# Designs tried in a protein design chat: VHH binders against BTB/POZ domain-containing protein 2 (btb2). Part 6

Target 1, 284 residues: BTB/POZ domain-containing protein 2 (btb2), of Schizosaccharomyces pombe (o74778)
Amino acid sequence: MSMNSSTEISQEPSIMKPVSSISSFVFNAGFLQGTFSDTTLIIKGETYHLHALFLGRSPVLLQKLIENNPKGDVHYTIEVETEDPYVTKESCLFVLSTLYCDSPRIPAEVNVCSVLAVSDLLGLDTLAFEASSLIEKSIRPETMESVIRFLDPNFEGLERLKMGMYPRFTSGLFNKAIQVMYNTLVSNWNTEYARLLCNLPFEVIKDLLESDKLTVGASSMARYKLANEIVKMRASFRKQNHIEGKGDESVVLAFDEGSRGIQLVHIAPGAESRRKIWKATSVR

## First folded at step 14 (VHH)

Design m04 (from k03 with F109M Y111V)
Fold by ESMFold2 at other seeds, look of step 15:
Structure m04 (fold): chain B 284 residues (1-284), chain A 122 residues (1-122)
Amino acid sequence: as target 1 above (284 residues)
Amino acid sequence: DVQLVESGGGLVQAGGSLRLSCAASGFTFSDYGMYWGRQAPGKGREWVSGITYSGTNIAYASSVKGRFTISRDNAKNTLYLQMNNLKPEDTALYYCARDQGDASESDYMDVWGQGTQVTVSS
């Protein structure tokens, strides 16, 4: 009947006092208390008692109201199905509350990635864009791993990373993340970025370390040393976590400066099966 | 004072092009994402396109993707919307807006321009 789960905005009005503004009354009595609700909305098994008039500001919910109650009954029951783990009760509550307000404001307390997911689900393009803008602004060494995981939560690889899970709003975030890494990798590779670098696809690591946009010391030997440390760290991570079938990685010096003096090389697993043992007699 | 001023609207034939500009003042333009919205007569406001503060992430409404191009020039504090292959349903008052800024800001105020009219004749 009621969605009064939040403790931050609950207040009891006095009958003898003037009521608050109409917008404050609508938000408190309508959204928070569910007074005169005409719609039962179900998202991932959670129920919300809301008002079709305000829900109609979502193109997705409007279509479901029309489809699931074509004769205009006085009570609506609609469901939005999703298996998206970023669609959470907390973020659904926030996003639904914006339908009762003039202007969205994403507070620091909510997970912005989840706000983007719910906003995209409900067709709220302005809010989804604002969430993506906040995510982009938040990209720094200490947040990088969580942003990259949001873009590719199932480790699908580079194509997913470039688009993210909500391509209309996330397709540029990976490029921004890479730009930040160019300026922060040297100081963070063994700390904030350690786990991230171990889990990134090889071609991302290769492009990152070979790029002329990455500054590593004055010579190709500084870059070579860093690249070897990262490759070694990735190999140790695969061994410790029993990740098999990925083959080997190595770093070689390059004479041309097109790759900034190094080249990262991947040795496929099948090549390892043809190993040959050599023994040489030294000439004395 | 924070201000957004749109320009470049007008009357254009279907299939034609227009370029809208939004001049920003009174805030650090390069710190904010920006977007274009539109409002046709008798209809609610529709989000059209957005571009993040760095320009690296760009989004479009499905109805305009492939026809409209958003861009920004942070040195000139100006947001642009190149509108190609215009259709009569693109007729609307177009306005620019900035995003909410950092989530930690204590004072938040929506900043919207007054808009520039685009009319597409058949």
Scores: ipSAE 0.477, ipTM 0.814, lowest interface PAE 2.8, mean pLDDT 84
Fold by ESMFold2, look of step 14:
Structure m04 (fold): chain B 284 residues (1-284), chain A 122 residues (1-122)
Amino acid sequence: as target 1 above (284 residues)
Amino acid sequence: DVQLVESGGGLVQAGGSLRLSCAASGFTFSDYGMYWGRQAPGKGREWVSGITYSGTNIAYASSVKGRFTISRDNAKNTLYLQMNNLKPEDTALYYCARDQGDASESDYMDVWGQGTQVTVSS
């Protein structure tokens, strides 16, 4: 069957079939079926049979294709090594498929954090930004712990939280998470946020609970009570999980120029008094 | 109905500055992240900078970090790109684009403007 044949067509098809677009053909025959594949791509031990022309849309893969000079038979073998646990087979398949599309969309069923990780690995800045934008929009009590783990999967502390693992795209996410917590902490501290609050650095807990942006009732006693419950929860968590060497945390009432604020204090292991600690007031 | 219209391009000498604007209409601007891209003659599209819907998360391509500043004014439905210390390599058609929005949106379409030309002479 041919629309451009120079021979006469003595038998015409009785039923017209739709002709696929070039875009649809490229995705289905190329990406899904591997028709005419010329490249074996290896990421984290998984293999993909793909096309150098489309892989070249990734700056990272393009460089590796250039480094892999053909011998005489044009077939590329390139490898991208990573130990990033967010780089998964499923996320690699999705991100690689976007190289075969004009208008990729990150669907709801895909792990957006993993898409960001693979997009960053492959230098796909537009897709990485789209992923980070989706993550930011999704920050809520139910997702907060997973977002914070994504920013600091190895519990490195505040400086990692501020940057995340992909700083070009994640550096603002922690600030957004904190903004959300100001409006949601009181209702979620002992439920959705319980484990998160136990694992956050003391500096973050202190800044969060001392902030004027957090509203806890009308009196310093309501804030004091909440802060004490959170500090006790953190201490119990450390004891139950045999986490030692962190020292003690406490909450004191602080009054400055008529305000009834609080102050969270940290007592280094083996370095302080056995008496109740009095602290100078701080500006709220 | 959805439109993005860029302006502010022109000819400038190396080391100079330009400020690009992107006027948005036909959608709720404050619900979407926005970004700038550019396309030099005979080259593919290059992502330049993005800003999320709230403005709290901002990203830049390494080639423009420290020289370009993205910003948005949600009251005016306008995205901006301040470009300082321009280089001949920055010569391109600059366009703004809307991010895909919430993952739950089923009627997503590519949304970008026609672009504004920036030419940096040496």
Scores: ipSAE 0.590, ipTM 0.864, lowest interface PAE 2.1, mean pLDDT 84

Design m05 (from k03 with Y108A F109Y)
Fold by ESMFold2, look of step 17:
Structure m05 (fold): chain B 284 residues (1-284), chain A 122 residues (1-122)
Amino acid sequence: as target 1 above (284 residues)
Amino acid sequence: DVQLVESGGGLVQAGGSLRLSCAASGFTFSDYGMYWGRQAPGKGREWVSGITYSGTNIAYASSVKGRFTISRDNAKNTLYLQMNNLKPEDTALYYCARDQGDASESDAYDYWGQGTQVTVSS
């Protein structure tokens, strides 16, 4: 590669106007090749040979560069510790490369959830917001399970689902996912959503199936049948996977406002007392 | 042609409030997430707050959380920023921006307006 070709021209001769920016050269020589790198960055055991000037565009990395003040020759060794499974080598490489570019853009082929995780880790708020916006736009029956798992990878339940793992950027995604499910549940409950519905908290299933935003055919009997199928599917899933101690679920006909004529109930293991009362007093 | 026009800036005393507006044209506003950024003299651009295309997901920079409220009116193609309890460090040129679009739009430009000045006096 040629030495720096820029010169001051005292005689102002005719020269070709450049059609390439110096940003392309900096990316290739700097990021890709590591020419004159001054920093060893370690993330989850992976090592990157990069440049403090560009890494300093991350507030998180800048702080680590400042607090890591080695004496003598300027070579930085900094580490970002994380156990986050969404922080991957591929996504770290992509996100770090954006520090060498003027206008970061997330292409279709990268894992956007992992980009969000890394950008949040590194304090890159614009990129994290761009990632969260892309995730929201991608919510469909085919992607729903992966989005829900991204929000709650450890199956902590409803409170985690509402916030996600990166609450500044994910706290609205669950609500959007539920909105999409209102329009797609009937066509997908036993296919794309089958595994998802088995793993969702009961409170979510109850709210979803009782909501007047969900349309299930022309009668309350259609909704009752669908709800029973889903409850049965959840029970079979728990038995097949040896998940015990969660109690039973059932569906009863109800005339409660907003329930569309059904009510989902959680039943303590082995108890039938609430069912008996409901049978006798189902009119309200 | 994408056009974003900010308004509502001005001079305000510390502790005061301002409401910024961003009028959008040249694209389908409801298909895009929107955000506010700011640039103080001698500093780089700082992301302030964003709201996704549907309005269901909202994010704030830590420095403004609890004081600023972002909102959008898709019927009026307008983005808003309600700024309360303003501090001198909030003094900056505030601009609105559109997100990149879907993930397949690799050639998307950085679309932002010319900005509106907010000055917070002690």
Scores: ipSAE 0.575, ipTM 0.861, lowest interface PAE 2.2, mean pLDDT 84
Fold by ESMFold2 at other seeds, look of step 14:
Structure m05 (fold): chain B 284 residues (1-284), chain A 122 residues (1-122)
Amino acid sequence: as target 1 above (284 residues)
Amino acid sequence: DVQLVESGGGLVQAGGSLRLSCAASGFTFSDYGMYWGRQAPGKGREWVSGITYSGTNIAYASSVKGRFTISRDNAKNTLYLQMNNLKPEDTALYYCARDQGDASESDAYDYWGQGTQVTVSS
């Protein structure tokens, strides 16, 4: 049957589309060139000429805009202070640019760890979660050291490793890293993991090597040999790098119920030296 | 095609609880991080909670930390949000979303569902 269409109007008008879209024009003229900017934003000494309307999509920046100009009709000057080395000019530019975009994605060429740091700083929770998800997906032997360093850049220890520097988004990355290491340690301990294992806290090394989740071989001797190699590597690293006050580490065989076939022990600094024990004491 | 279908919303009294579900299809659920967002009337989208593909890394917005619990069941391709001690300010359309996937993917699309309404009365 034939319908009356005398007033029919196409949903996509038959006109020439401009080469640039509104979003592309606003991004280039606004973000890149700073045209008609009304805000001077300062992060780590770097200055950005931007627009309060777009910056207000960050809850952190919105609060600063409100605190410094509740009416919004005058020029803003706002500052975000941080000493975080992962907050870089390059990552600030990327993250700030996402405030001018409808559906930004984190491309492969940006430093995802720095994107997470800036996103967390600016309260951009979706982008921070996207960054943390990408970091987790990237965990493998060749990236493991950089991920662990990102979690604990100041070598604070196990508590920091478990939370990371941005706990809302990095709590759990260490657990994933450990899960990957259970399956990859034997093949990588003296190559991709060598420096990583030297820098990990003793408590982490102990838990990793004593765990039933680590498969080394059918006998306690294979695990003992691997653990001894790693302890020796750590000791050599400390001597070569003049790291003192950490005491000594050793591996002993354990035969009792509830042991993992080995025990790693830490001898406190200044205490009488302890040596490897080939036969563990019995437990009643 | 990627499909995300939320359910479990409704009207509850302040202090009450609800459990939201998100059924996922059209992609390998276990390869992707998932998150919940919400949109109150007249506001933009607000991220609420996320859980990474392995389930080992979980994050919450500060406004819901300690009251909401996100979880996933990869065998059922389902994402959950347990919401306890609900407040009137939690009133919103709640939607689930998939993360961007591999960083090498050039697709700019966000994948999210149509949402389920949660209304918290005093």
Scores: ipSAE 0.548, ipTM 0.851, lowest interface PAE 2.3, mean pLDDT 84
Fold by ESMFold2, look of step 14:
Structure m05 (fold): chain B 284 residues (1-284), chain A 122 residues (1-122)
Amino acid sequence: as target 1 above (284 residues)
Amino acid sequence: DVQLVESGGGLVQAGGSLRLSCAASGFTFSDYGMYWGRQAPGKGREWVSGITYSGTNIAYASSVKGRFTISRDNAKNTLYLQMNNLKPEDTALYYCARDQGDASESDAYDYWGQGTQVTVSS
C-alpha cells in the first residue's frame, strides 16, 4: 500500500565472523554457570543443569529429550541409567563439556578409559574413537595391567578380552596389547608384568609363551626356563591368595619338529593320574 | 601444514560400490589414527569408521558395518574406504580426518579434508 520504499544500501550486511571470545562466553556462562539452563540431566545419581540445545548434539540425549517433550513443557528432566563403574562424575563432566565446544580434545589429566565409557554411553562416536586411539598409543609395560583390566573388568576370560566392554571401539586393543607383550615380556615378566601374568587366564599365558612371535633367547631351554618361572609364580600367587580348585599348570618340552619348543599344560582338578604322568616328565 | 585430500566419489547405482581415498601430507601419517565421516544434505556430521595408527583397532558405525571396509597404507600416506552394497541413504559428502594425536598436543581444531561427494541413485 505504501508508495515510498527505501532500498538497502548494502544487499548483504557485513557481520563479524565468529570469534573465540563468543565460544568462551557460551562455555563459561552456559556450561560452567548453567545460565538459563532448561534441562536437568541425571547420570548415575549425579545431577547436571544444562541446555537442551547443546545436549542434542548427543544422539542418545537428543532421543531422550524428544521422548520427554510434551506440548507446553518448559523444562526437561532426563536420566541415563548405567551401572558401568567407568562412568564417573569427573569423566561425565568432561564429556558433557565437549558438547559446548567446537573441537574437543582429550587432555592428559583425564582418565581416557572413563572418557571412552561415557562417550560410548552418550553415542559420541568420534570422541569414543579418539579415546580408544589414545588408549592404544598408551599400551606399554607400566600401563598393561590397567588396560587388560579395562578390557575385562569382570574376569570373564579370553573372549571378553578380545572384544572389551565397548566392542565397537575396543575390539582391537587386546591384540595390540599382546603384540607389545611379545617385545617386552622377557624384560618385565617378574616386575611390571608380575601381577598381570598371575591374573591372566591360562589360555592367554599358554598362547603367549608358545607363540613364535615371542623371542626369549638362543634356545628352547631359555623359553622353557621362563615358562616354568611364570608357572611357578602363578602357583605361588594362587597359594598366597588362597585361590583353590583351579587345578595345576606345568610346562613340558615339545617332542616333534613342528612344535614351538614348549607346551603349557593345565591339569584339571581331580585328574591325579594325568597329573602324575606330566609331573614326572616335568621334574626329569 | 596438515593437508587431507579426498577422492573417489561420484554417482553410483544402489547396490554398487565405490572406493574412496584420502591422501595425507604435512604430518607423520603412521603416528596418527584416521577416520571417515560423512554429512548428508541438511543433516549433521556422522562418524563412519576409524582405524588406529597401527591398523590393529578398527571401528565402524552400525549403519555401515559389514558393507564398508576401512584400510590404510602407511607407505603411501593414504587412507581408504571401500564402500559396497551402497544405498540411497549413503548419499553424503565424505571426509577424512586425523585423530588428535598425543594427549600433550594443544590443537583445538580437527584436522579435516574438504570431502568428496558420493551420490547413490535408486
Scores: ipSAE 0.586, ipTM 0.859, lowest interface PAE 2.1, mean pLDDT 84
Fold by ESMFold2 at other seeds, look of step 17:
Structure m05 (fold): chain B 284 residues (1-284), chain A 122 residues (1-122)
Amino acid sequence: as target 1 above (284 residues)
Amino acid sequence: DVQLVESGGGLVQAGGSLRLSCAASGFTFSDYGMYWGRQAPGKGREWVSGITYSGTNIAYASSVKGRFTISRDNAKNTLYLQMNNLKPEDTALYYCARDQGDASESDAYDYWGQGTQVTVSS
């Protein structure tokens, strides 16, 4: 039986190409109105009535659709649990809406850090990268504290700062923040950076102030004065906030020809007797 | 007019290496993050790797981490992807893309290159 499939198929009716009106209908009637929704999605206690076809563009949601309704019943119910404070209703709405779009963009009015958090949660790597790129571009004195807080919301310290909370997309942001601070510290240390500098780990403060990448006037005296002001500011902050057990910090002049000209030292709690022994031993 | 032109694809045996290039024009390259994507036959697009405008923040898909290295040369307006230890599942059309920039830009035009074919045999 020799049938010419191309001949029979070639006489089928012409089909119009899809137009942008289909995309608009899908977004407005589907996402915004929930028309014909087949899925109840629950994220952090919020409920969304959406469509498995579009949700399946998220690898994370696709896996949950397969796992929680393997027979493909009429209605899907899936849940994504998180305690991440950056996962908000507003950011979830925005990120979920991008599943209904061809070329989504992150607008200025959404919280980009929250977009990164939700896109990482849902395995949307392109959107997560777009968010991280926007965050990096936004790093300046006015935003620095919020970026550092986003990297280390629980004050865990230097290792968390280096990685951030979403390491695949945030691990380079701290280094960029430090690079910006090299060029902006002198003008902002007692204003935009004041609270930030009080809360940064000593190791970060030491590396920042001792670095030859930081330019502070023409002499080691200018750098010494700035470092001492920052150390005093940090000490006052600890006293005002009853933060104990952190020991003392001080600045000494360095006698080498390095561009740093100073050394910041940290004395752990109870190390005063070791300091006496150290002074006597090191000068002999 | 934004233009992205990929090159460096070809046929390579499993375990081999290739270096892809993306020549960018029509915009200030150093102001934008860039990324690579790929599309295997009969499959959707997959994000592969991205690098921010300064080069300080780099991300990889888990399937290529440790084998691929993204880099950029802002003086040459060129994005690169060094692909080592290639596997048959890396077979795809590889394209480069520009990030969105800031919120003032429109999505009325595609910011994707046409792509360069990578085929890994054996």
Scores: ipSAE 0.612, ipTM 0.868, lowest interface PAE 1.9, mean pLDDT 84

## First folded at step 17 (VHH)

Design p01 (from m05 with S104K D107N)
Fold by ESMFold2, look of step 17:
Structure p01 (fold): chain B 284 residues (1-284), chain A 122 residues (1-122)
Amino acid sequence: as target 1 above (284 residues)
Amino acid sequence: DVQLVESGGGLVQAGGSLRLSCAASGFTFSDYGMYWGRQAPGKGREWVSGITYSGTNIAYASSVKGRFTISRDNAKNTLYLQMNNLKPEDTALYYCARDQGDAKESNAYDYWGQGTQVTVSS
């Protein structure tokens, strides 16, 4: 009895299995699931288990990876310290996720100001610029207070407002905000802008109300009335909130000024003593 | 269809200057922020400078600040990059790009030009 066997050389068929794209696999298995994570990243007390290869796309994190694990170790522990209140867990998760993507996009659901803060912290200049551009596009009466607060969260004053907290990306936002206010102040001063106007530095209020770029009726009397209402509103706000040491504000008609017709005057604390002495001696 | 076309590159000695232009079409140029990026041989893309839609915000990478100046002309739909005091490490393909637009826009493909080569010899 002979053994039958046959050998055929065939095309080596293979079943190509559909797989998610490499980008989708990296994002899901890597970022979302933490598969094969080799790095413990700590930002503002929150811990993230991620991958040095992708974190190295941030120049800030790359430097920390190099400093914190010279060749010879199998995993990394790195920390980024900050006291910035705009750096939040939610914004960190979003920004870190962009390191696992080719073409990140800032969706409407995220806090763009916090995205700017985290992307600036991590040296992600494209994302920071995208965030600043979105913030600029969002400046309108309804958002003005939040934008101004973002520029100067600690109430440092005009010089901080001009730069913002991330000067490379925020230094032009205040100028844009002022441009919008020139066109929207008259219709919004006692509504959308009420609290904002109470908190702005006097120098900003003075420049805004005295400017020829602001149109208030046909006469200096209309501008005088508006300015006086805003000054009164600011004074009431300080009294209601027990804000002291700011001196007094007033509005005078400025007969030597052209189309402006008014002048806002601020009496600093302590300067009143010199005026009272002068006035008392002139009673004779 | 969005098109971005760069020009103005070339070969220049270290210390020299070049002015790049980016002609934009297929979208309302004045509604978008714009930026320049570059890619050196064998390296990844590097963001260089950006300017917002209104022109009020301008940003630069630390490596080029003080040497490069970005500007835009909305009437001509053109973005510019003036590059002074060029160094060999500035050698790269320079391209312009549009920002993502309004956060509500659903279609945000990468909109990059093909680039213009800048080569800086020592």
Scores: ipSAE 0.621, ipTM 0.875, lowest interface PAE 1.9, mean pLDDT 84
Fold by ESMFold2 at other seeds, look of step 18:
Structure p01 (fold): chain B 284 residues (1-284), chain A 122 residues (1-122)
Amino acid sequence: as target 1 above (284 residues)
Amino acid sequence: DVQLVESGGGLVQAGGSLRLSCAASGFTFSDYGMYWGRQAPGKGREWVSGITYSGTNIAYASSVKGRFTISRDNAKNTLYLQMNNLKPEDTALYYCARDQGDAKESNAYDYWGQGTQVTVSS
């Protein structure tokens, strides 16, 4: 029972010492430090020194490893190219780290939208679903604009909004956002939703304001007045931001639309006479 | 305690159908997304399909899309998987799982404890 001294070598004292747990060694020495790395992974110009054994848990990376298997050289170099702005170094580090863990959790500190983007890129379906579920749970007035921007970052319109940028995992998020808006629009239209409502496609605004699912409970004409305020706000936003060529929007009373009947109409650029005539003849 | 109990597995011929059920207890079912996974003999776990807490967002693995349908009944605290046009490669132990929940919660993954066996004969 003698402790090994710093000046002498015992017969086998080092063999008797405990080592780190397998889980701790894999994550800390492997992922964090790159010990025994055999793969150079390049994503969006950033380089990662990692391990084929763990990277193979991604079906996308596994396929690239199989394709890159030169004779006599066991070091892999693989590249995943993307222009997706949601794929960031920080999100790549987090998502790659999950390949070295048994039961990863998406912590509050990471950008969940970027986690979804990287998870989808790497074919990590469980993590992508977890991310989409967290995004859906986060939908509220304070987050609505950022969620809608994530679904349609290039302002492509209603079809993109319905699908999102990662359709396998985002196709239901817009429907949930609309459900939340039916219950929160009246209280938030000029505050939390102001910028969002100015940037939403006309068709979305029209469907929201014409829908019986939206309750405006103070007056028989309260819906008409609210719709006019929103249309005015959108027009002012376009002028303030020098957004030209979008045409005009207006709200008319339309008996064909029922007891809550309003109709939002869009007049294309250069259709000024049709706007005048249409407004005069919109009654059916 | 969180409990997930799968049922509805069995032996079926290729081209046949099965409907799996997952009875959930010990947590507020309607607050969580749910998913199905499977593990074939000698293989790793494979994610099959997921449905978010509200049911508005549904996802499928490419290998099962068009053949399998996930659904949930929040009144019965039950998750379902309708499996049609079954193939021998669908043979696996099928398990249901709960998503991670709120980021501030303890992360208790209740991955398959029992599961239900699906065997598809050639």
Scores: ipSAE 0.652, ipTM 0.877, lowest interface PAE 1.7, mean pLDDT 83

